# VHH binders against p91247: the designs that were tried, part 47

Target 1, 277 residues: p91247
Amino acid sequence: MAVDMIVEPKWVVQNFGNIRILDASWTFKPKADVAEYKAKYYNKFGVGMNELKNPEYLAEHINGAAHFNFDIAYYPSEDERFTLYTPEEFSSYVKRLGVFNGDHLVIYGRGKDGGMAAASRAYWTFRYYGYTTVSVLNGGIEAFKLAQGVVQSDSKAEGIRCKDAIHFPIGEVCAAKGFKKKTDCDQAFAAKGIKVGDTVVISCGIGLSASAICLAAARSGIVAKLYNGGVHELAYKAPQHLNMRVTLLLHAITVLRCTYIHFTFLYAIVIKIERIV
Key: E = the ipSAE of ESMFold2; O = the ipSAE of OpenDDE; V2 = 0.75 times the mean of E and O plus 0.25 times the DockQ between their complexes.

## First folded at step 22 (VHH; framework vhh_7xy4_2)

Design f4 (at its last look DockQ between E and O 0.24; V2 from the best seeds 0.00; counts 0 for: pae E 11.8 > 2, unsure alone 62.0 < 65, SAP .75 > .668)
Fold by OpenDDE, look of step 22:
Structure f4 (fold): chain B 277 residues (1-277), chain A 128 residues (1-128)
Amino acid sequence: as target 1 above (277 residues)
Amino acid sequence: QLQLVESGGGLVQPGGSLRLSCAASGFTFSDYYMAWVRQPHGKGLEYIAWIYGSGGSTYYSDSVKGRFTISRDNAKNTLYLQMNSLKPEDTAMYYCAAEPEFITYEELAKLISGTDYKGQGTQVTVSS
């Protein structure tokens, strides 16, 4: 059964007993050592769940929500901060969260932009693994509380071309209270030359902002494809698809080797795919 | 191997209805945008309808909006196109197409190169 990708707090309150809620709250921290993580936590979800606890989640979370912990749900690799487990491995983790096949998952976050980046990342992760009934709680835990929710402590012939990458800030589709209205998002996309029916590829530093933008785009009727890799990969492998401004920014970031820059990517690049009819 | 098999085409009178089906196999159906594409004889390929993986979002070209309905059954790995109020200008070969929601660089390169996953098509002819 088709579900709305973005659900409002009031709806969640009304349907509280019929959904499985996941907290996707994540606090930024430096990338863990790959070797150490592999030794201690890789595919050892029980150990991870015991040792890698999130203080924010423990302090307060939606009643009954399990923590979808990015530090456990993904693993660090040489090239990626959030490398995806195999379906089998991921399934093992999800089972530990009390998620069953057929559950309507409602995922929320907290903090900046209502936690939409993290929630959306989790959303797309579940979609990646084949979950079809997944929604993001608009506005995160704060919006939920305002809605009087209960919280607790815890072929070559068709002609396809790629246009230059478009800089697209997450702020165009998200605000403090979560996702902006669809109409506002529609306008934001239109302002960048993206319209309903267009096919776009969206990428960012570590996939969070891109996920949110992708979700907003999908809601607006845009064929949005999430690029699993980081924008850096595109910069190295396909610089021709990036505009000069984006390229310069990426180079600047590379030179600064600032580990925090990946998280500060409050924008995504959008590549528009044009099919020549 | 990814396979798409279209069916349900045929000859119909103007104002009539047809329902097309596309059976998908060889990939995780729910992870893909699905589309119906048509190609009139002697003309280019036209994307006429899209549906999101979860089935919650749809898009229609202006030429078919209000008359055609795209839907999917992920449990059956099947895509549908309900075509109502058919017109002679709807005469075309109709193809089912699949595009991933998540892409790697390799997949992006394929997309840019114009490689589409589509079936052999089903002919729809609208004539009095």
Scores: ipSAE 0.145, ipTM 0.637, lowest interface PAE 1.7, mean pLDDT 83
Fold by ESMFold2, look of step 22:
Structure f4 (fold): chain B 277 residues (1-277), chain A 128 residues (1-128)
Amino acid sequence: as target 1 above (277 residues)
Amino acid sequence: QLQLVESGGGLVQPGGSLRLSCAASGFTFSDYYMAWVRQPHGKGLEYIAWIYGSGGSTYYSDSVKGRFTISRDNAKNTLYLQMNSLKPEDTAMYYCAAEPEFITYEELAKLISGTDYKGQGTQVTVSS
């Protein structure tokens, strides 16, 4: 049966019982070692599904949605990050997700762009394998929630861990006349959950905004460390400490190079280091 | 390589004073952010005082502000903590810590893994 390529959140809410929903969320990370992946995960979908969990999916997804995980649905090769399985192998994977012939499949993503890049990749993959009753949810989980759609959580506590990167605009500590007064900066840090005595690592693309934020943090009694390698090096070496928002910004750099530099000048990322017991 | 040796702890009565010292070696002392950190028995670590490289800027936690003074002598590679008006709640193991203001990726990896740049500590006990 013929279906629309793109469906709107209201339509999805109204047709919820008649469609199969997949979350195509993917967290930026370095390409896995090809030999290690082949030995451990290649064509071992049950193992991958058990070990390659996505925290964003676990924390929140559309009610009943299974995760179409790019780290499982594809495998890395020398030439490609996302190499396609054979149709038989792919079919085995998606059946584990509850996808069967005749279902109207709706794929969504998440993040500032509505997850449209990831959802579109997954859409293309299903089309490549001949599954044509597939649509992309316009605006992803964020738009679905605005249309009063129901979401759920599968996450469980993992104990202590490194906090997600904090978006910190330079305007929180600077104004036209220079640094804001100390009490304003204290409040700005506190509003982000950063208090006196915390240790933070601060980075940005060019290093200018991070330097100013480090000075303001030091004045506010925060142990601030400037990561001199910049956000590009951090994204390459430790992507697990960057959220999807920063990853998408770096991904768009070839299209928005001039605007990327402008946006990077306006803010930095801050990683709060928890002092362990 | 990096070595930090705390000293000057001991038993003192409430209201008394102690001066802690931290001898540093294996790095360019004046280029490092120095701190005092304490750990009361059975509790977590508390960063209580910080001092920047040349000794110009200092910061204190609310728990010790006005009672403790951090200082450094860059010529002797030594960090100090003058502790006045001591209270029983100041009883803890006291550590000095050295942290670079600018980190490389290798230093970031150690920080993320929870590796501490601190000495073995010196015990301070405030009891009647």
Scores: ipSAE 0.000, ipTM 0.332, lowest interface PAE 11.8, mean pLDDT 75
ESMFold2 (binder alone), look of step 22: mean pLDDT 77; pTM 0.782

Design f5 (at its last look DockQ between E and O 0.13; V2 from the best seeds 0.00; counts 0 for: pae E 11.2 > 2, unsure alone 61.6 < 65, grease 25.3 > 24.2, SAP .713 > .668, placed apart)
Fold by ESMFold2, look of step 22:
Structure f5 (fold): chain B 277 residues (1-277), chain A 128 residues (1-128)
Amino acid sequence: as target 1 above (277 residues)
Amino acid sequence: QLQLVESGGGLVQPGGSLRLSCAASGFTFSSYYMAWVRQPHGKGLEYIAWIYGDSGSTYYSDSVKGRFTISRDNAKNTLYLQMNSLKPEDTAMYYCAAEPEFITYEELAKLISGTDYKGQGTQVTVSS
């Protein structure tokens, strides 16, 4: 479907889990030496991503945003500061940023104009390559923060999506005499959208219900990982690394003063991890 | 440091057999959930077999159930995959994976950032 060219901060906050966000921040600097850049960085995107860091992106960016770095996405030539790569080369770069077909891509900047110049250049670059499901965030990261958007510091630019947290009562896999039959547990996991081969991270208050659910999941062929730190610790430590929906749920558990015992003995939170190309 | 080395791949005709091995080092092998994962050319990763803990329960995807057998030798730090009745659709790069049952905050951060530990893979080609 067609998307709006410019989106407002409140819309981005409300649609956070349904979009892929790029930070297009760039700080003015003289054109790099053409021969030096060609020798060291041209079409060597991994090297550029490791060595050509932007301090403003590293210090703060919208949660989950990868950096569309002008010092990497383009190369200097004798005639141009920002020479365009071939479509195949550009595609190789943006896949490292986690940009995939079907995503609604939202690009933002920062600074005194809300980063509109940099975000707009990145926007037109994507359109040049035929990626048309792309929008610019009006007002950049500062406007996003005023709309109560979540930001984070320094993260690797990898294409990972975390699924919504799943409420999973221990009674789905246990009864009075112990674990239910494997076939009943298989059905319970399937009913929650958890299939054989899925990778899940399971947590609860002190690890008792999560431990049992992990064992049942492993018996059912699910790649289950037990988070040892509990849901409160995860909510406190992980807001920089989880998507908004998961972060909001974990925060709500801790802030709404739900009884710790209730969550500890009756439920686990299951976070489905999906690795995408 | 954690290292996984796959071997035993090759070219085989349909209906044939191969035995893959994965040599592990740099961690307590018997304490890890081990798996075989394959990636056909141009397609995503598929977990096909895994073995829980120190030779506990095994499981297989529907695509390989009845044809493949996963096993481990904790004394040799080696994971195996016996592949029988091979089909052309089994053609893929095969990786072994080692994942702890419990993760720390640092391990969760690596998982979310997409940093994982797997071997370099071994190619299996099933063709006449």
Scores: ipSAE 0.000, ipTM 0.312, lowest interface PAE 11.2, mean pLDDT 74
Fold by OpenDDE, look of step 22:
Structure f5 (fold): chain B 277 residues (1-277), chain A 128 residues (1-128)
Amino acid sequence: as target 1 above (277 residues)
Amino acid sequence: QLQLVESGGGLVQPGGSLRLSCAASGFTFSSYYMAWVRQPHGKGLEYIAWIYGDSGSTYYSDSVKGRFTISRDNAKNTLYLQMNSLKPEDTAMYYCAAEPEFITYEELAKLISGTDYKGQGTQVTVSS
């Protein structure tokens, strides 16, 4: 059965016993050493879950929510911050989170933009693996708390530019309380020349902001494709799609093995694919 | 290996109806946008309908809106196109196309190059 991509806190409260809630909260941290991670944590989800704890999740999370930890759910590679496991491997992890086939997953985040970036990243990840009953909790844990009579807040940062891509700030589709109204998002897309039926590829630094924008776009009837590798991968494999300054900077960072500096990416790049419609 | 096999095409009179099917295999069907694309003889490809993998949201080109219905059965890995009120201008080779929601660089490169995941097509001819 089709479910809404984005659900409101009130709905979650009303359906609390009939959904599986996942906390997708993630705080930026430098990319782990690829070899070290492979040795310690790759497909060793039990070890990861024991050693890679999220302080925010531990401090507070929605009752019964399991932590969908980006440091465990993905693994670092040379080209990607969040490389996707095989379906079998991912299934192994998801089972450890207490997710069963047929569950309606409701994913939430926290912090800036109501945590929509992280929540949306998780959403698309589950979609990638074939889960069809997945929703994002609009506004994240704070909105949920507010719906139950409790309130909390978070802050902003800068991102990477591409030469021929449309710059699309996450703020166009998200606010402090989560996703903006569909109508507002529609207008935002339209203002950038993106309309229903268009096919777009959306990317950002490490795939978070892009995920939220992609989800908003999908909700608006845009054929939105989430690029997994982010602009970092593009810098290596297709520098022509990036401005030279950004490309050079990313290359330099890669050479120094400091590939992912604390960039809070506040915007994504949108590549419009020309289709004959 | 991603495979798409279209069927259901044929000859029909104007005002008639056809139902196309596309059998999909080799990928996570529910994680893909699915589309119907048609190519009239001597013309380029035209995307005429999209359906989302999860919600079943649909999009139609103006040329087929109100007459065609795209649908999918994820349990059967099958895409459908119900075509009603067919017109001579609907005459074309019809292709099923799959577009992943979550893409890698390889897939991006294909998109940029114009390479699509589509089947061999099924011919639809509308003629009196």
Scores: ipSAE 0.264, ipTM 0.695, lowest interface PAE 1.0, mean pLDDT 84
ESMFold2 (binder alone), look of step 22: mean pLDDT 76; pTM 0.777

Design f6 (at its last look DockQ between E and O 0.18; V2 from the best seeds 0.00; counts 0 for: pae E 9.5 > 2, grease 27.2 > 24.2, SAP .803 > .668, placed apart)
Fold by OpenDDE, look of step 22:
Structure f6 (fold): chain B 277 residues (1-277), chain A 128 residues (1-128)
Amino acid sequence: as target 1 above (277 residues)
Amino acid sequence: QLQLVESGGGLVQPGGSLRLSCAASGFTFSSYYMAWVRQPHGKGLEYIAWISGSGGYTYYSDSVKGRFTISRDNAKNTLYLQMNSLKPEDTAMYYCAAEPEFITYEELAKLISGTDYKGQGTQVTVSS
């Protein structure tokens, strides 16, 4: 059965016993060494879940919520911050979160923009793996608390310009309390010349802001494709599609004798692609 | 390999109805936007309807809005197009198309290169 992509806190409270809640809270951290991660945590979800704890989640989370931890749900690669596991591997992780087939997943985040970036990233991830009954809790844990939900314990960034890309700040579709109204989002997309029927690919630094924007776009009837690898991957693999004249703010992170370049973006790029169809 | 096979087309009189089906295989069907596009003879492709992977959202072009209904059965990996009140101007080859919601570089590259995921099509002819 089709479910709403975005659900309000009151609805979650009312349906609390009939949904599986996931906390997708994630704070930016340096990319782990690829080799080290592969050795320690790749497809070793039990180990990851024991060693890669999230202090925010532990301090407070929605009652009964499992932590969908980005440090475990994905793995770092040379090209991507959040490389996707195989369906089988991912399923193994999801099972450990107590998610069963047919569950209506409600995913939330916290912090800036109500945590919509992280929550949306998780949303699209589950969608990628074929989960159909998935929703994002609008406004995150703070909105949930305000709705009397039960909780428990346990650089101005400048982005890379892509040719023919539209810069789209997440703030156009999200605010402190989560997603803006559909009508506001509709206007935001329209203002950027993005309309229903456009072939749209959305990307950002590491795929979080883009995720939220994609979700908002979908709600507005825009068929948007979320790009997993982010603009960094594009810069590496397809620099011809980027405007190289744009000054990039690069964060160089040295981890275990390796230097990683990480792009921090507060906005996504929307790429319109002319298709035959 | 991604495969899409359309069926259900045919000859129908104006005001008639048809139901198109698209059988999908070779990909995670529920993770893709699915669309119907059509191409009248001698004309370009027209995007007429799409549905999200979960089926929660649909879009229709103005030309078919109110007359056509797109739906999907993810359990059967099948896309449908119910066409009512058909008009002669609806005469076209109808294609099923798949668009992933979440893409990797490989998929992006294909998209940029102009590779489309569409079937062989089914002919719909509306004539008195």
Scores: ipSAE 0.343, ipTM 0.742, lowest interface PAE 1.2, mean pLDDT 85
Fold by ESMFold2, look of step 22:
Structure f6 (fold): chain B 277 residues (1-277), chain A 128 residues (1-128)
Amino acid sequence: as target 1 above (277 residues)
Amino acid sequence: QLQLVESGGGLVQPGGSLRLSCAASGFTFSSYYMAWVRQPHGKGLEYIAWISGSGGYTYYSDSVKGRFTISRDNAKNTLYLQMNSLKPEDTAMYYCAAEPEFITYEELAKLISGTDYKGQGTQVTVSS
């Protein structure tokens, strides 16, 4: 029996209990050392599941969802970040997640765009292995919660992380005759979750929109750093220094889908920096 | 090359006051946010105060708000921290940090790689 490729949150709530749900959350991180990974984790799924935890999944996930962890479900090789296991090896992994033949599998992600990139990659992986009764939950855990879905936390493993990149239109701080009043800009930053004392990095195409937003932010008491490059340059150069702090910027770049000209004059990316204390 | 030298630490009784200084060189001082960061013995770093390049805006952590005052003299390339009503909990090594208002790719790469503050620090000890 064929199933829809994409299912809506309301449908998932209504069919809760008749489907198997997987959380495909993944955070950008450097590729692990190939030899070290092979020695410790390759085809040792129990070890990986015990040691390679995702804090976002542990903190909150859809009730009953197991974590389809990209750092376990694939292995790094010299030429690939996410090399596919044999069907037999992959089957061994997903059985530990409670996935069996014939189940209708629903995969979700999280984040500003609903985690559609990660959920979609997991979707295509299952199809590669011939598991065709699989769907992606549109809008991820955020949309599911809005539809009154139940979530849970298994154990707390929390840390300080870079925040999601924030889409910030210049119109939030500027009007036809120049900058809006300070109090209006204070409210605009607060509405985006940017508070006094936060450190942020702001970027756009060639620095025009970002420069105005940085000036308004500084006036509002925000430690705003203007990135002199462009978001296209940053995306090209970001992989050289991959860590958790850059993951949100790369995610935001792929989500915005702005043209160069529109990004230059209409929008900027704001990245909140959380210091390790 | 950027250099920061903290001074003014010492031993002080509870309720006392102390003024820290940070001499800066090797960069355009007025173009940098400046901060004070402290590290109690055996504990992590705490960012306690920030000031904009012009000096027009400041921020304080809840732990020091109302007791400490950050200021800068851009003509002398010097950052200050006035610490009043000192408590034993304020005992720590105090560092100044320079945060550029405008960053290049190299500076962004250092930020995302967890670049450390490079002053030597000055010890503040609050005890009877």
Scores: ipSAE 0.006, ipTM 0.411, lowest interface PAE 9.5, mean pLDDT 74
ESMFold2 (binder alone), look of step 22: mean pLDDT 79; pTM 0.793

Design f7 (at its last look DockQ between E and O 0.15; V2 from the best seeds 0.00; counts 0 for: pae E 8.6 > 2, unsure alone 63.6 < 65, grease 26.1 > 24.2, SAP .763 > .668, placed apart)
Fold by OpenDDE, look of step 22:
Structure f7 (fold): chain B 277 residues (1-277), chain A 128 residues (1-128)
Amino acid sequence: as target 1 above (277 residues)
Amino acid sequence: QLQLVESGGGLVQPGGSLRLSCAASGFTFSSYYMAWVRQPHGKGLEYIAWIYGSGGSTYYSDSVKGRFTISRDNAKNTLYLQMNSLKPEDTAMYYCAAEPEFITYEELAKLISGYDYKGQGTQVTVSS
């Protein structure tokens, strides 16, 4: 049965015993050394879960929620910050999170934009692996607290430009309390010339903001594709699709293996795919 | 290897109905948008309907809206198109198409190059 992509805190409270909650909270950190990660953590989920702890999750999380940790759920590669495991490998990890087939997963985040970027990234990841009963908790843990009578808030960051791409700030579809209303999102997309039926590819720095925008777009009936590799990969492999200045910068960063310069991108690029009719 | 096999086409009179099916294999079906595309003889491809991977969200072109219904059974890896109130202008080769929701660079490159995941098609002819 189809579930809502975005669920409200009240609904989560009402259905608390019938859902599996995942915390997708992730604090930005530089990309780990690829070789080191491969040696220590690749497909070693038990080790990762023991050693790669998230302080925010540990400090506070929704009761019963498992931590869907981006530092474990993905692995770094030369081209991607969050490379996807094979279905079998990912399944192994998900099982360790106590997720079973048929569970209705409700994923939440925290911080800026109600944590929608991280939550949405996790959402699309589960979608990628074929999970169909997945939802994002609108507004994240803070909204959940408020629904139970408790309140908290977080701050802003800048992003990369592509040639002939539509710049789409996450703020167009998200606010402090999570996703904006569908109608507002519809309007935002329309304002950028994106309409129902359009096919678009959405990308950002490391795929978080893009995930949220992609989810909003999907909700609005746009055929939205999430690009996994982010603009960094594009800069390296397809610089022709990026602004020259940005391309040079990103290329230099890639060549220098400067894994430390990860910008929190508050916007994504939307590439409209022209279908030959 | 991704495979799509369309079926259910045929000859029908105006006002008639057909139900197309598309059997999918070789990929995670539920992680893809699925679409029906048609190509009239001598004309280009037209996306006429799509459905979100998990179901629920659908799109229809104006030309088929209200007459066609796209649906999917993820357990059977099958896409459907119920076509009612068929018109002569609906005459075309109908293709099932798959659209990944989450893409890598390789997939993006293919997409930009005009690559599409579609089957061999099934002919629909609406004629009196």
Scores: ipSAE 0.405, ipTM 0.790, lowest interface PAE 1.0, mean pLDDT 85
Fold by ESMFold2, look of step 22:
Structure f7 (fold): chain B 277 residues (1-277), chain A 128 residues (1-128)
Amino acid sequence: as target 1 above (277 residues)
Amino acid sequence: QLQLVESGGGLVQPGGSLRLSCAASGFTFSSYYMAWVRQPHGKGLEYIAWIYGSGGSTYYSDSVKGRFTISRDNAKNTLYLQMNSLKPEDTAMYYCAAEPEFITYEELAKLISGYDYKGQGTQVTVSS
């Protein structure tokens, strides 16, 4: 589907829930040593994302924006500072950013030119790999803020780690007579690594098992949030929030169809929201 | 838009009492899970008390259990924290927090992005 190459801040504010936003901020630095980079970071996107953080992004970015980091998305070679990965390798990186086919990507930068150079480089990189539903936010984060757009800071918000979704069968908290005793449920949650005061988001295929588990969790002192959508919707909209085991199970259930109802009646997916210290 | 305004902080002696209030607006107060969160200077956030939208279920961290009481007045859109037997260790900035009990995908996306639903806070200092 055709989208405008350049979008205005007010449009982005108005369409906030319907787009995927990337921060393309890059702090100028000398080219990294090719051999050292290859040994430590080449095609090791998780390591790069953990160690090559951008302080400007951490301090302030558009709410919900992931960081498209030039120090990770490309690698240095003898001839080029920003050498392109293969499509397969690049796909592995952008999946970690929550980028999916069909989403409208909006890329922005910051600084003296509204970050248009960095945002445009990222734009053309996505075009090179065949992703055409992509736009640049005119004027960057500065113009977005002037249009009263919402920004966030990691220093004032809980850190989020969602990749280790927990499979939670309804039988852990229910029996033939209804809910198990509170003490039994407390132990069931603790056995899954979920403790008093933890914040969790609970989902299943149609929301019925998750509703019961959410009520048991609340009784156990867990800050439980019931997700109105299903776990299959999460798998398509935001697979980065599900671990590989759960994603593979959901794809297998989808392919077989007949077993889908059976699995979704028996379990929920619990996503623990962890604070980063 | 969600707005939370904490008040009632101040300086008290050890063993004293304070009552914090949080005035809420811009959302259906009775359908939101409310909490008190504190941050001692230079330290991380600590969730200390929670109350469900109905007001019937409350929970406390071990650090305040038996000394603090969370309550809400859904008719006045106000959350309270009664703090008794205050200790120097209770010195912190106190925030109220509001979170929906039932969320859509849009609300989930905001939560995952780290959007913060706390007020600006009120300072409590317990010193002899």
Scores: ipSAE 0.012, ipTM 0.453, lowest interface PAE 8.6, mean pLDDT 77
ESMFold2 (binder alone), look of step 22: mean pLDDT 77; pTM 0.777

